# Designs tried in a protein design chat: VHH binders against Short-chain dehydrogenase TIC 32, chloroplastic (TIC32). Part 2

Target 1, 322 residues: Short-chain dehydrogenase TIC 32, chloroplastic (TIC32), of Arabidopsis thaliana (Mouse-ear cress) (a2rvm0)
Amino acid sequence: MWFFGSKGASGFSSRSTAEEVTHGVDGTGLTAIVTGASSGIGVETARVLSLRGVHVVMAVRNTDSGAKVKEDIVKQVPGAKLDVMELDLSSMQSVRKFASEYKSTGLPLNLLINNAGIMACPFMLSKDNIELQFATNHLGHFLLTKLLLDTMKSTSRESKREGRIVNLSSEAHRFSYPEGVRFDKINDKSSYSSMRAYGQSKLCNVLHANELTKQLKEDGVNITANSLHPGAIMTNLGRYFNPYLAVAVGAVAKYILKSVPQGAATTCYVALNPQVAGVSGEYFQDSNIAKPLPLVKDTELAKKVWDFSTKLTDSQSGESSS

## First folded at step 6 (VHH; framework vhh_5c3l_4)

Design p20 (from n1 with E99G S100Y)
Fold by ESMFold2-Fast, scan of step 6:
Structure p20 (fold): chain B 322 residues (1-322), chain A 124 residues (1-124)
Amino acid sequence: as target 1 above (322 residues)
Amino acid sequence: QVQLQESGGGLVQPGGSLRLSCAASGFTFSSYGMSWVRQAPGKGLEVVSDISGSGGSTTYADSVKGRFTISRDNAKNTLYLQMNSLKPEDTAVYYCARGYTDIFTGDSEYFDYRGPGTQVTVSS
């Protein structure tokens, strides 16, 4: 029935695991970055990609936690190629430092998995004075992608292998603010809603992948960009329920709650499965192309999000010079 | 300066109980949701439980539901985890964390802060 999920066009379902959706796939020679790789589905994503021969750079906020995860993966996957590098997506300075250090290693980059996220926090500003969910979930990944795109382009040309950018979104993208993206009120504490701010950040991740797709096609490069909903891996969502949040949690409550291996499946499918070759600008659920909120097809909105994000990431750092 | 410090870990036999504490300082404790997260050998970080700033809402991982209880004392800036009917699979380093887990990714890494952790070992 509907709680168990039927197999879609891909041959996979909501019950499929990351190992199952990548079974028989050879990722040898590919290099990937996974953000948020020391917790949740990021760990399983890093493990399964490394199991399939991918060299995984784990971009983590806490390198001690990252080192422990790496040690545990190497015990399970002897010969796994894993590196741990510090990345705080809530800090543009940290994102710039990460990109600079990554480029200095000379590593190629085939797969960029923008996985990390935070959800439903009180109103807070990042170190760059931007609302924390928008800053961490969207702007940090936007800047990371922008700074590493030239490395992905050169890797794709030299290896003659398709590059893939994977943006983790959420079904919560349907439950953003009424205006969709509140460009003029991103930092407005008085009208802030923690769940709507999360939905806004995830809506922007879909729009970002769609605008990337347009620009990559215009540039004639062999790189795709897609977004996805990984499913809910928490078994109890009761903390988010109240009369004011009923709409925001209603859609999530209808998904089959997933184990961590099931939660990483759609990400690994989009990142590595040959069925996704040449597919770009799509939204995935349960390892299948799915229908997103119709608003994400608005190419002018996608461009406006791109321009707004460019403006914010081009802003001066908060230090006085002179 | 934000600080989180766990205590109460140790060696316990299957079926036993432990109570973990986390002392918080450097921020308005009652304004933040708090979580307990753990890392078992060979596993990634798992969010075990979280609690709202007021203490009015709690959640639990299915693996611990009915056995663990999260609570807080906002007057003492302290978070607790009561762990009953402990199993060998509960063996892990337990961390106190400030922030909110993304329920779709399980990403607990982008909490603002976490403590250094306390080891819980369940064996005979």
Scores: ipSAE 0.333, ipTM 0.701, lowest interface PAE 2.0, mean pLDDT 86

Design p21 (from n1 with D102E)
Fold by ESMFold2-Fast, scan of step 6:
Structure p21 (fold): chain B 322 residues (1-322), chain A 124 residues (1-124)
Amino acid sequence: as target 1 above (322 residues)
Amino acid sequence: QVQLQESGGGLVQPGGSLRLSCAASGFTFSSYGMSWVRQAPGKGLEVVSDISGSGGSTTYADSVKGRFTISRDNAKNTLYLQMNSLKPEDTAVYYCARESTEIFTGDSEYFDYRGPGTQVTVSS
């Protein structure tokens, strides 16, 4: 228990909430995209950003669910500026359509929060014939970021405000496959492990933020990119346990597992807090800079992930009809 | 209790057509995105097609674009897959699946429910 709830250099801890880490911050004039904004920590991220005056575009797979979440947030935050747009990160066609529709709105883009993710699913291939966790958690966000980067560059230049790209990773990035990233075996069902595949997708999200940081600095652009672990969240924990086990888990959960407000804290801190201004290429945990797996400092590996992801997301215009 | 039940599978010759149906019960059907997922012999699960709760948005795997059409009848709580120009490579068990409304870092599955599946065999 010695480090649970202990405050770090930021003044915040694993117990800090999204409201606490953004207290006194004025986000008025900023526009954000939050992927996976209709569930869990994405809902709380959207709520707190809107509470601080940010115009939030909720990029969700289910627009009916997204509309209900928007309605609930507006009841809690009168005057909140929220839009719901459909985004299926497992489909490159959906990601391209989302980016095109977003640009058509004429909205600026200051904050891109790559929050959505799926965990520990059986081996499945996406609509693009790519292992579903890698496709959804990493490739979808990689393509989304690539397609919206020019909008973020224009926004940063015009507004004179720093843009921020936030990649949700996980402590599971430490528990990828033994080789780290299985470039030649992404779709190999025979050696698939659901938890290792999750870890691999999250490792790729850290490597993506690190390579993106290098390229943004080389381009002299006022945009940062960081990755983070949101913490182990107690959302839907009751689905895993019978009533007796749920009580036993609950007795310990308050010291180990985060509530949804606590789970959204690191994301909101990285996205909005002035303490993070100018910080790029860092991994955050509990609203503090933390040490990731040393492998993520391998610039050659980060470039290989970038090149691999570029190849997989490259597509010919006109190959598909709406 | 959520239930999904597929029907309409069978044996068909290459170039033929089949229409799959999925009867849904135990939830507000129109509030959920639905998918067709297949598993060919010796292969993993493949997401074939997806449709939004309202039916206003659809996507397809590259392998089936232009040949398959997903649709839904929210008044009848039924999902459909019209399969045209069938190929031997389309031979698989086809599953109706309900998309999870919860996709977040930590504890979400892409589909929260699937039916028992219906066999489609394309052979000459």
Scores: ipSAE 0.028, ipTM 0.495, lowest interface PAE 5.9, mean pLDDT 86

Design p23 (from n1 with S100P T101Y)
Fold by ESMFold2-Fast, scan of step 6:
Structure p23 (fold): chain B 322 residues (1-322), chain A 124 residues (1-124)
Amino acid sequence: as target 1 above (322 residues)
Amino acid sequence: QVQLQESGGGLVQPGGSLRLSCAASGFTFSSYGMSWVRQAPGKGLEVVSDISGSGGSTTYADSVKGRFTISRDNAKNTLYLQMNSLKPEDTAVYYCAREPYDIFTGDSEYFDYRGPGTQVTVSS
């Protein structure tokens, strides 16, 4: 049926909420990191995971905002296990400090939810002199995943539970630059398009999950990696959009915009639902496997993105990756 | 063309007060969360305070909580930072920053545009 909100093979739809897609799931004994957990669907993701018994580490840029969100979740979910830690994904130094501090806690890591993102900003460079959307949406998560992967491997071996890496992408991955990824022009201000740069960063998140899947299978590790589109969400739109975007979004709000509980559903489904056990290298939408841009099946491109990201992250740390 | 222009910085004695202003143009001011960010000599960037587009939600760094107040006038496209009980460690360049918004995640924790900054020096 061609009706918006029809259920797919999972039994869920674009209207399903994070609580609905995790109903009856026991997450007790699992530990998760959620990046961007103090705003948007990250808040609801942290809440629902904690509601299902998961120990959630909220990785946030603003720790005061994070502490307020934690306090509000604990009021709603008494006994929730929540920690707030500072993470600025636009800074490789911050990512390294976060990973070091996380390891020092001795916590296991079962679920890594690479949720945070920024969209359609003017041309800016990160603290590491890399275009801000690529740096924040992709490279920060790439480095975070790399630094914590051994902890996830140890946790999956000891707990005998599947680890899951969840990369938030977007349908905007279809609207990257014509060549897909502009390796030689990442920092080219003169040809920069804010929406294409966003799409490029989100395309790289799909390619990253696909390359991770290949390497994890080669290593025989019980960890999956998947990407997803959470849907466009109705959270506080008038707070952030120019008049053109506000009007354009408003015109279609009743057809495509999700509530925050609906926006967190696909993330929570991929992270916790038993239907996703053993599933890796897939792109999800509306809590169902969906067809991504065919380009993401190019294994040479996925490896090139991996190598490029490795070189950029290693050059900032002084590490060799050749 | 997005423009952010800070004003109100200067030299002030410890215990004194300053009010910073940021004039915004080139975008719908009320649609964006805004932040005050500072950088002390030889240190990294610190987010001092942020405010939602409506002004309904504000946060503060622990270092300034109880001393600084962020506010906005959406009719005038202006962001403010009232700084009271200033300390020598508040000495920094203060930047007005627009927060990006990801429509797909609702994430607004980063800033996508910054003004040229205004110097605040607290010394006797």
Scores: ipSAE 0.270, ipTM 0.630, lowest interface PAE 2.9, mean pLDDT 87

Design p24 (from n1 with T101Y Y110W)
Fold by ESMFold2-Fast, scan of step 6:
Order: sequence, then structure tokens, then C-alpha cells
Structure p24 (fold): chain B 322 residues (1-322), chain A 124 residues (1-124)
Amino acid sequence: as target 1 above (322 residues)
Amino acid sequence: QVQLQESGGGLVQPGGSLRLSCAASGFTFSSYGMSWVRQAPGKGLEVVSDISGSGGSTTYADSVKGRFTISRDNAKNTLYLQMNSLKPEDTAVYYCARESYDIFTGDSEWFDYRGPGTQVTVSS
């Protein structure tokens, strides 16, 4: 049976655009960080948030590309408030520098959109000697969130506005290693699978949002954390020859490929729509709550991912203690 | 099949210069951003420099800014790194890398392929 983009409880579907899911929403007075904001759905996320009055800080690896994207958005959205800052999520030093520089601006932080990602690369280690997909997709965002959380707590208290942390996951979280997360083998080249490592990093992003939700509720703060699958956007898939990636791509071919405006919709919905107020610890797809892999409900696994990520990020810190 | 092959590495004294080349095949070279990435002994990977598919934008790590220049010749499917004022801390294996494309986010700022690397040693 063909899939035709049916609407869910939110009133939105896989065909809804970022502008449609935020129509009539006033984001004035909110400040957001979007990682990976110079390519793909990160560009559209930054554009639509700014269109709704949000001050967007574009956290990008390539600031020249970021500056050009900012210029293009300002042409489309006169009066948009956009800043470009360098962030290399594969480098813990870069993440710490970014957080320090952000705090030095004195800007509030209402929305943290952990969007950037690398998909299905050969085995590589980051600057910090950690498998590159885990390091970039999960650890960089984990550290960024940890370092900026106090700014988000202060902003929520002073503005009396709900803060929102949005973790980009993927349907690929279902295609992690058979055991889920391979803590003891994260850097083991002999056991490495490029697609399973991608899935593992995205599974960790769901587990991170779930553990954040628990801790934020225990702290009694008005901040939510959710994860999502943005959908697959249109591309020339014939260039991918990796057998595992080809299988994963074949699995998503049952879904209708999205345009960039459609791909950014779930992110903008979770970040800005009033229907998501007070919702935390949920996984979203097509701007609706969806069922993730059942493993993500394991609170002990979520805590283990948190503890493992804390240990790996602490070893690079001059200021943080165990 | 995608192939990336680096050349131009070698031994050079501090203050010297080297030019690295990367020959690309098996894909439409001008459609991909390219990067130079290095790994020093006992350390992780560092992104040295990036260049867009058109060559219209370039970025450099703070450690090499003002000393290194990235360029490309799309007609020859070749990426270059001109390395000037070399320092002992520039000693590393240098890799040519193709930017990744994440089918879910469209993020193209990371790597999906890397060449076998070329050794650059800066010492007396």
C-alpha cells in the first residue's frame, strides 16, 4: 500500500511544512540556538524560527557558509535577528569555546535545537579520540546542552517562558547494534558498522532527551526535552554504495521523501508550537507523537548513556569535576 | 566507486612549505564540499580546512589560519592544500575527505569518505 501523508492528532502530516506548523505562532522575545544551521533542514529551521520573530543563533562549523545563509534569510525575512557562531561538534574544545562565547554575549536561551549530524562514515576518531558519529551526533550535543543548561534555567525563570530542548534523532535509531549501545566497544574498529554506529548515536539522542526530562522534572524547572525523526529529504541515493546504508535507505523508501520545508516541519513544531507546551520525554515524527524503539523506555539504559557521556566529556574539561 | 588519493607529503624543516594534492574519482567532484583532515601521532582527527563544491567559500582551523590555503580544480577533479610556514606541531597524516550527506537532515558539513592519507613530518 502506498503512503499518502495522512494527518495525525496534531492536525499535521508528513506533507506539512515548517511555515504551516508554526502559522500564527508569535516567537517574539525567544532566543534559539540551531546547530548545523548552514545546510539542509537547519537552514529552513533557522529561517522559519526567525520568520516567527525568534532571535536565532546559527551554530555552524563553516562560518563563511553560515554568513551566506544569514544573508539569504535576511533577504527573505526583513528584520530577522540572526547571529552566526562557529561550532565544531566533533571537538569538545570547540563546544566549550562556543558555550563560553555564547554566555559572554549575555543573550538568553529559550530553544536549543541539537540538529547537526554526520551519517554512515567509515571508522574515524574525533579530535578527542572518540568514534566520529558518536562524538559528533551525541557527545557534542550532550556537552553543549550541559554547558548551556544553567542559561536556559535562568532564562525560563526570568522570562516565565517554557524552555525547549530538541534532539534530532532518526528512524535509524531502530537500526543500532543488536544490544543497543556498545559502551565497551565504542572505539572498536573491528566491530564497527557505519550504519549501526549512526543508529547508535541517534538512539543515544533519544535516551539523552528522556534522561534530561527526568532530571528537569526533579529540578522543578520549566524546560522540556524531546526527540524526533525529521523524515528523509530528497537526494540522489544512487551514489551510496555502502551495503548497510543501502538497506537503511531502502527501508525509508517506503516513506515519501520530503522537501526541505517538509523536513524542517517536525523540528519547528516541537520547538515552537503551543500544542507541545508541557510535553517532555516524547519522540515525534511528522509533527505528531510517535512510538520509538521500546528500548528507549529503559530508564537504567538512559542513565547509563548519561553517565558514560559525562565521563567522556569530563576528561576534556579544565573546569568540570566528576 | 569513490576513490580519493593524496600526494605531496614528506619531510620538511620548520618554516618550510609543502603542497598536498588529492585526486578524486568515482563521483561528481564539483557537487561535493571537500576537506583536509589531519591526525597527529597519539591524537584524534582535526579538521584543517574546508572548501565548498564551487570553491566559493573556504574555512580554516585557527591553528593553520594565515599559513595554509585550500583550493580545488573541478576540471581536473583535484583538491589542493598549500602549507606555508610549517611548524613541528603540523606533523600528522593528512587526509583528503568528502563531505557527508545526511538523508534525514540534509547536513553536508561532515565526511563520508577519506583517502588513505599522506604523511607530513616537520623536523630538522
Scores: ipSAE 0.434, ipTM 0.741, lowest interface PAE 1.8, mean pLDDT 88

Design p3 (from n1 with F104Y)
Fold by ESMFold2-Fast, scan of step 6:
Structure p3 (fold): chain B 322 residues (1-322), chain A 124 residues (1-124)
Amino acid sequence: as target 1 above (322 residues)
Amino acid sequence: QVQLQESGGGLVQPGGSLRLSCAASGFTFSSYGMSWVRQAPGKGLEVVSDISGSGGSTTYADSVKGRFTISRDNAKNTLYLQMNSLKPEDTAVYYCARESTDIYTGDSEYFDYRGPGTQVTVSS
């Protein structure tokens, strides 16, 4: 039964924590980037990776908040190797600056964890004039991955260690628009749905990992790409429900919703666990391979998302630059 | 429909004080973390201060720590920024911003709405 948290083929379940799924794993010598690392499961992901000896670069929107989180993690994990760098995924200029500054550090890159996200906002355009959820959740990570891929390839060759790209998706990828990805209507305010736009951005993150897997295999490099659903964590859900429904949801929360340590488990499992070695192009849930929406197996759709994302990111502002 | 409207900006001398207000409507104000963000001429956006939905947790940029105080009145759907000991470097357009919280990742670093802004000029 789902609420008893029965274990899957990996030996882990929906109740497993990030520490449990990485127990006994030595991450020493690995360097990781975690986006959105100053809040939510990003904090726990950075903590657990550093606990296992990984050098974690926390890519955060606010470096003051990031520095405070780093200080708190170092108190819990003496000797943790943590750096904080500014990254605004809603700005292509910020993504380019981050990648340039990262390369200037000379750090290797073994693990790229595309964790950051925004959910269910009113219609807004990014600085690059692209719908904000698509721009932040998908395009920013697409560009970041593209710009750092050469560093990951060099690191994999030099270290002889498998590189891993981890795209956070969501169960919401199943609840995109009826057409799946609205290429011609990404910026259409009149038909915008905040929840469906979120689902679309997360569907694109699964499709991105699948197309990236194909490209990496064609390039003959030792790098994998996978996507995952982390589970819903305990948070204030009142904004999405009327006051009466919020009380009813709260009554079952302890059986359905995950703690932050449980929410970070699937990410840490995919990023570090030896069971995932050589696995690429898979969707994970509760630290197990799971069945995504069948649409993500459409290789032509994955290529269209890739081409569309490439076109939007090839210009400095997401549209023609002067 | 979500609305955020800042007020209280203006011209002030170095060492002076200003109090900014942000009136919020169209959403359950107490369910969202809120921030003050600023943009100085020719510079990028800087997050000045953050406050949790309950008001129980606050964060400040090193540039304003000890001088600025963020607060909120959830009964009035209003966010405040008390700015003391103002410096010429504090000259910027100040924006009220609503934090987005992703229920799957818990990520609250990003803003999903921002007001039109209010100009603060610190000059003699």
Scores: ipSAE 0.533, ipTM 0.763, lowest interface PAE 1.5, mean pLDDT 89

Design p6 (from n1 with I103W)
Fold by ESMFold2-Fast, scan of step 6:
Structure p6 (fold): chain B 322 residues (1-322), chain A 124 residues (1-124)
Amino acid sequence: as target 1 above (322 residues)
Amino acid sequence: QVQLQESGGGLVQPGGSLRLSCAASGFTFSSYGMSWVRQAPGKGLEVVSDISGSGGSTTYADSVKGRFTISRDNAKNTLYLQMNSLKPEDTAVYYCARESTDWFTGDSEYFDYRGPGTQVTVSS
């Protein structure tokens, strides 16, 4: 019990909620994109950011679901500024369309929260013929970040306010393939593991934030990039278990799993709390800097992931000269 | 190889009933939540109903609640949608879809597979 509630250097713990970690913070004038904002901790992230005065663009797979979530948030937060836009991260075409439409709105962009994810799928290929978890969790967010980075740079310059890029990772980043990142075997069905592929995609999200940090510092830009583990949340366990097992698991879950407000806390802390100002290239857990897998400190691996992701998302790659 | 194949669509009069089936193969059916989603002419995808892997939990869109019933037979690897009191507004292509849920974030926006669909037309 007490070890789940221990406060870290931030003054927050695994039990802290998104409202608590943002209490007293004024987000007025900031604009954020939250991917996967119509389900799970994405909903709570959008709600709490809007509660603190942030204009939130909810980037969702299904705009009807997104519109319903927006209505529910507005009922809880009267005067909240929320927009819903369609984004399918498993499709590079959808990511490009989203970025183009976002830029057409003329909205600034201060906070980019790469939250959406899929977990433990059987081997499937995206519309772009790339293993679905790598494609959706990492590559889609990589492309989204790349396409919107110029908007974030101009917003930071004009507003004189720090931009923040927040990559949702997972403790599962520790349980990638033995090689770490399988560049030559991303699409290898015969050696595919659903959990290791998830871990690989989340490892790449940490490495992406670390390489972004290096490049943003080299460019002299007032934008930070960090990654985090949100904790394991109390999801609909009945979907996976019979009623008796669901009750048994539920009895234990309250001690080891987070509520949705607790699950959104680390994301909202990293995105909005003044304690994180100027902090970049760090991995967070329970609203505190935490120790990731040591492999993520390998700058050559981070650059290799960057180069690999650039090659796969390069819109000019229609020609190979022989 | 994952396969989902819908059947049971057709033309029906308002107030009528249809039962859709989805035959699943190439994966452990009982380990996955399943959904029925539909796309009406000129509209986006609407999630109609979902069901847990065990069948112990179901949800419904407000537009179909009380009229539609989702069920599954894990021994036969088959998903069903019983549609009663059909309305012209229920006219759509109906797809069965396999749910993907991220246990750390609770993100369930993404389906990792969807069948080719079956047409349901409600008209006089």
Scores: ipSAE 0.459, ipTM 0.757, lowest interface PAE 1.5, mean pLDDT 88

Design p8 (from n1 with T105S)
Fold by ESMFold2-Fast, scan of step 6:
Structure p8 (fold): chain B 322 residues (1-322), chain A 124 residues (1-124)
Amino acid sequence: as target 1 above (322 residues)
Amino acid sequence: QVQLQESGGGLVQPGGSLRLSCAASGFTFSSYGMSWVRQAPGKGLEVVSDISGSGGSTTYADSVKGRFTISRDNAKNTLYLQMNSLKPEDTAVYYCARESTDIFSGDSEYFDYRGPGTQVTVSS
C-alpha cells in the first residue's frame, strides 16, 4: 500500500526536496551554523537555507573546499550571506576554537544544524583518544552545542524567534551494540564493529536531542531540539556495489535511495518549516515525525549519555571532582 | 581490509623536489576522495591537498599552492603528491588519508583511514 513518494501528515514525502519543504518560508534575519557544509546534503542544506534568506556559517573541515562550495552557491543564489569557518569535529580543541571565534564575530545564532558524520570506518582514535565515530558524530556536536547554547539563548530572547537545534541521526541508530551504548567499552578495539559503532554514535545523537529538550523546557527558553534520519543518499553508490551492479540497480535506486536535494529535505524542514514551531524531542524521517527505537524514550539512558559526554568533554579528569 | 601505504619520502635540499606515492587496497579506490595530510615536529595535523574520486576537483593549502600537485591513477589504485620548490617548513611526516562518506548524509569531509606516514626532511 505504501509507495515511495506518498505524502505523510506534513504534506511531504521521501521524494520531497529541500526547496519544496521550505517553499514560501522567509528565513531573513536568521543565522545558522551547518556542520559538514562542504559535502553531501550539507551543501544542499546551506544552499537552500541561504536561498530562503538565512545567513549560513559553513562549519567545514577543509576551508579551501568550503570556499569553493560558497562560490558555487553565491553563483546560484545572488545575495546569499555565507561565511566559511574551520571546524574539525574529531578534535575538541578545534571545537573550542570554533566556538570562541564564532562568539568573537558577534553573530547571533538561531539554527544549529549538527549535520557532519563519518560511517563504518576501521577502529581509529581521535586526537582526544576516543573512538573516531563516537568522537566525530556525537561528542564533537555535543561540545559544539554546549559551547554555543548561551549564544542561542541570547539570540532567541532578543529576536523573539524560536531557536532550533537539529541533530542528524540515522536509521542505523536501531543497529547499535546489544547494550545500546557501551559506556565502559567505547575504546575497546577487540569488540569493535564499524557498523555498530556508527549506530551507537547516531543513537547518542537522538538521546542528546531528547535530554537537551528536557533541559531547555526546564530553563523556559524558546529553543527546540530534534533528531532525524535524512534517508540513504545516492551520492556514492559505487562504495557498496561494483560499477556494473550499480548500473543494474540504478533504475530501482531512484525509488529506494534519495537524491541530494531529497536528502537535505528533512533537515531543512525541521530547521525552517513553520509546521515544526514548538515541536521538540521528536525524531523525523521524510519530513514527518517518525517512530524511533523505543530505547530513546528512556530518560535515564538519555541522562547517562549526557553525563558521560559531559565528563569526556571536560578539560580536566573527573576522578577528583566533576 | 583497508590499507594505505605511503612511499617516496626522504632527505632533500631546499629548492629540491620529491614525489610521494600512496598505494591503496581493500576498497573501491575511485569511489573515494583522497587527501595528503602532514604533521610537522611539535605541530598539529595540516591538510595539504585533496582530490575527488574522479580526479576532476583538487584543492591546496595556501602554504603549498603553486608548488605541490596532487594526482591519482585509479587504474593503479595510487595517489601521488608532486612536491616542488621544497622549503625547510615543509619538513613533516606526510600521511595519505581516505575521506569517509556517510551514505545517510553524503558527508565526505572527514577521514576514516590514514596510512602510517612517510618522513620528508628538507635540510641543507
Scores: ipSAE 0.399, ipTM 0.712, lowest interface PAE 2.4, mean pLDDT 89

Design p9 (from n1 with T105V)
Fold by ESMFold2-Fast, scan of step 6:
Structure p9 (fold): chain B 322 residues (1-322), chain A 124 residues (1-124)
Amino acid sequence: as target 1 above (322 residues)
Amino acid sequence: QVQLQESGGGLVQPGGSLRLSCAASGFTFSSYGMSWVRQAPGKGLEVVSDISGSGGSTTYADSVKGRFTISRDNAKNTLYLQMNSLKPEDTAVYYCARESTDIFVGDSEYFDYRGPGTQVTVSS
């Protein structure tokens, strides 16, 4: 029995697919942004949302890849409403340009899916001189959310439909640095651990959703914010291993790792399923509310992450750049 | 087929200069951020510098800041690294690398392609 996940309170399990968790849901009239929509679970998230009638804006680093993914989704989902827009989450300038261009389209925004991420890279600094995993996974999404929040508030008020902000985290949030969030050592190369830095960025995504929930409730707006772990997903893992080891790992991986349709399930569940209506400040796993690291309930830490992120993203560009 | 090929490495004396080039083919070069990364003897992989697809943004490792300059010519599909005031500690294999697109959980390399590398040796 211990070998397989059973269905939780939602009626879904670790084996449920994005199509299954959204079956019978009508997303017509909703508009979503999915970051990182040209690879991995982002592709499946965009596909399933569009299959349910959602107008999906695919926010991608590479618009050529995005255009190909859009073409493939339209072949699978005739009548899908998809747009591709350039977004480099490692660049604050790119995030600001994206938000400005999005607002200029006049599109509403009901669903903001902060999906994109990078994992376990060597120490690198972003274009803004911030450690790359923290910059890309957390700060880029923090700024994007901040800049588009007014559009989401207007959309929720005018449409009378709940807005949802979905922050992708990871079980790796439990394996951050010993101090949790290293505010004074974000850019310290000498003590950098690629896996701990990844965990730190994902811990910050949980803390961000929790602080955002508090502020949205204080503002009295009909918008929720939740975080989730999508599961360990069988993607391009073979690229990281010796070919002989990759064959051996592949034989076992099917028992441990989720498929891409299973990996997109929790995201689509949180974004679209009526069972999540009114739910905010929760951490989800396998399309069910799950217990995150207890540290994420520290409201002072969540506020410190918010203030730190605000400071790092609060840069005034010259008058020639908006 | 994505191809990245470095050139311009060699033996140089301390205080000297080298210019590395990376010829790119098989993709829309201007759509991708590019990086120079190096592996020094007895040290881990180090990201030396990166440049945005447009060339408008660059970053540098503290170890090379003020001495190295990254640039690109999108019309020629070529990435460059101008290395000035070279030091013995700059001795390494230098790799040209293409930044990945959007990657998430289990798919998560920041660089999706690297060249075979070019050796830079700084010695008298």
Scores: ipSAE 0.038, ipTM 0.403, lowest interface PAE 5.5, mean pLDDT 86

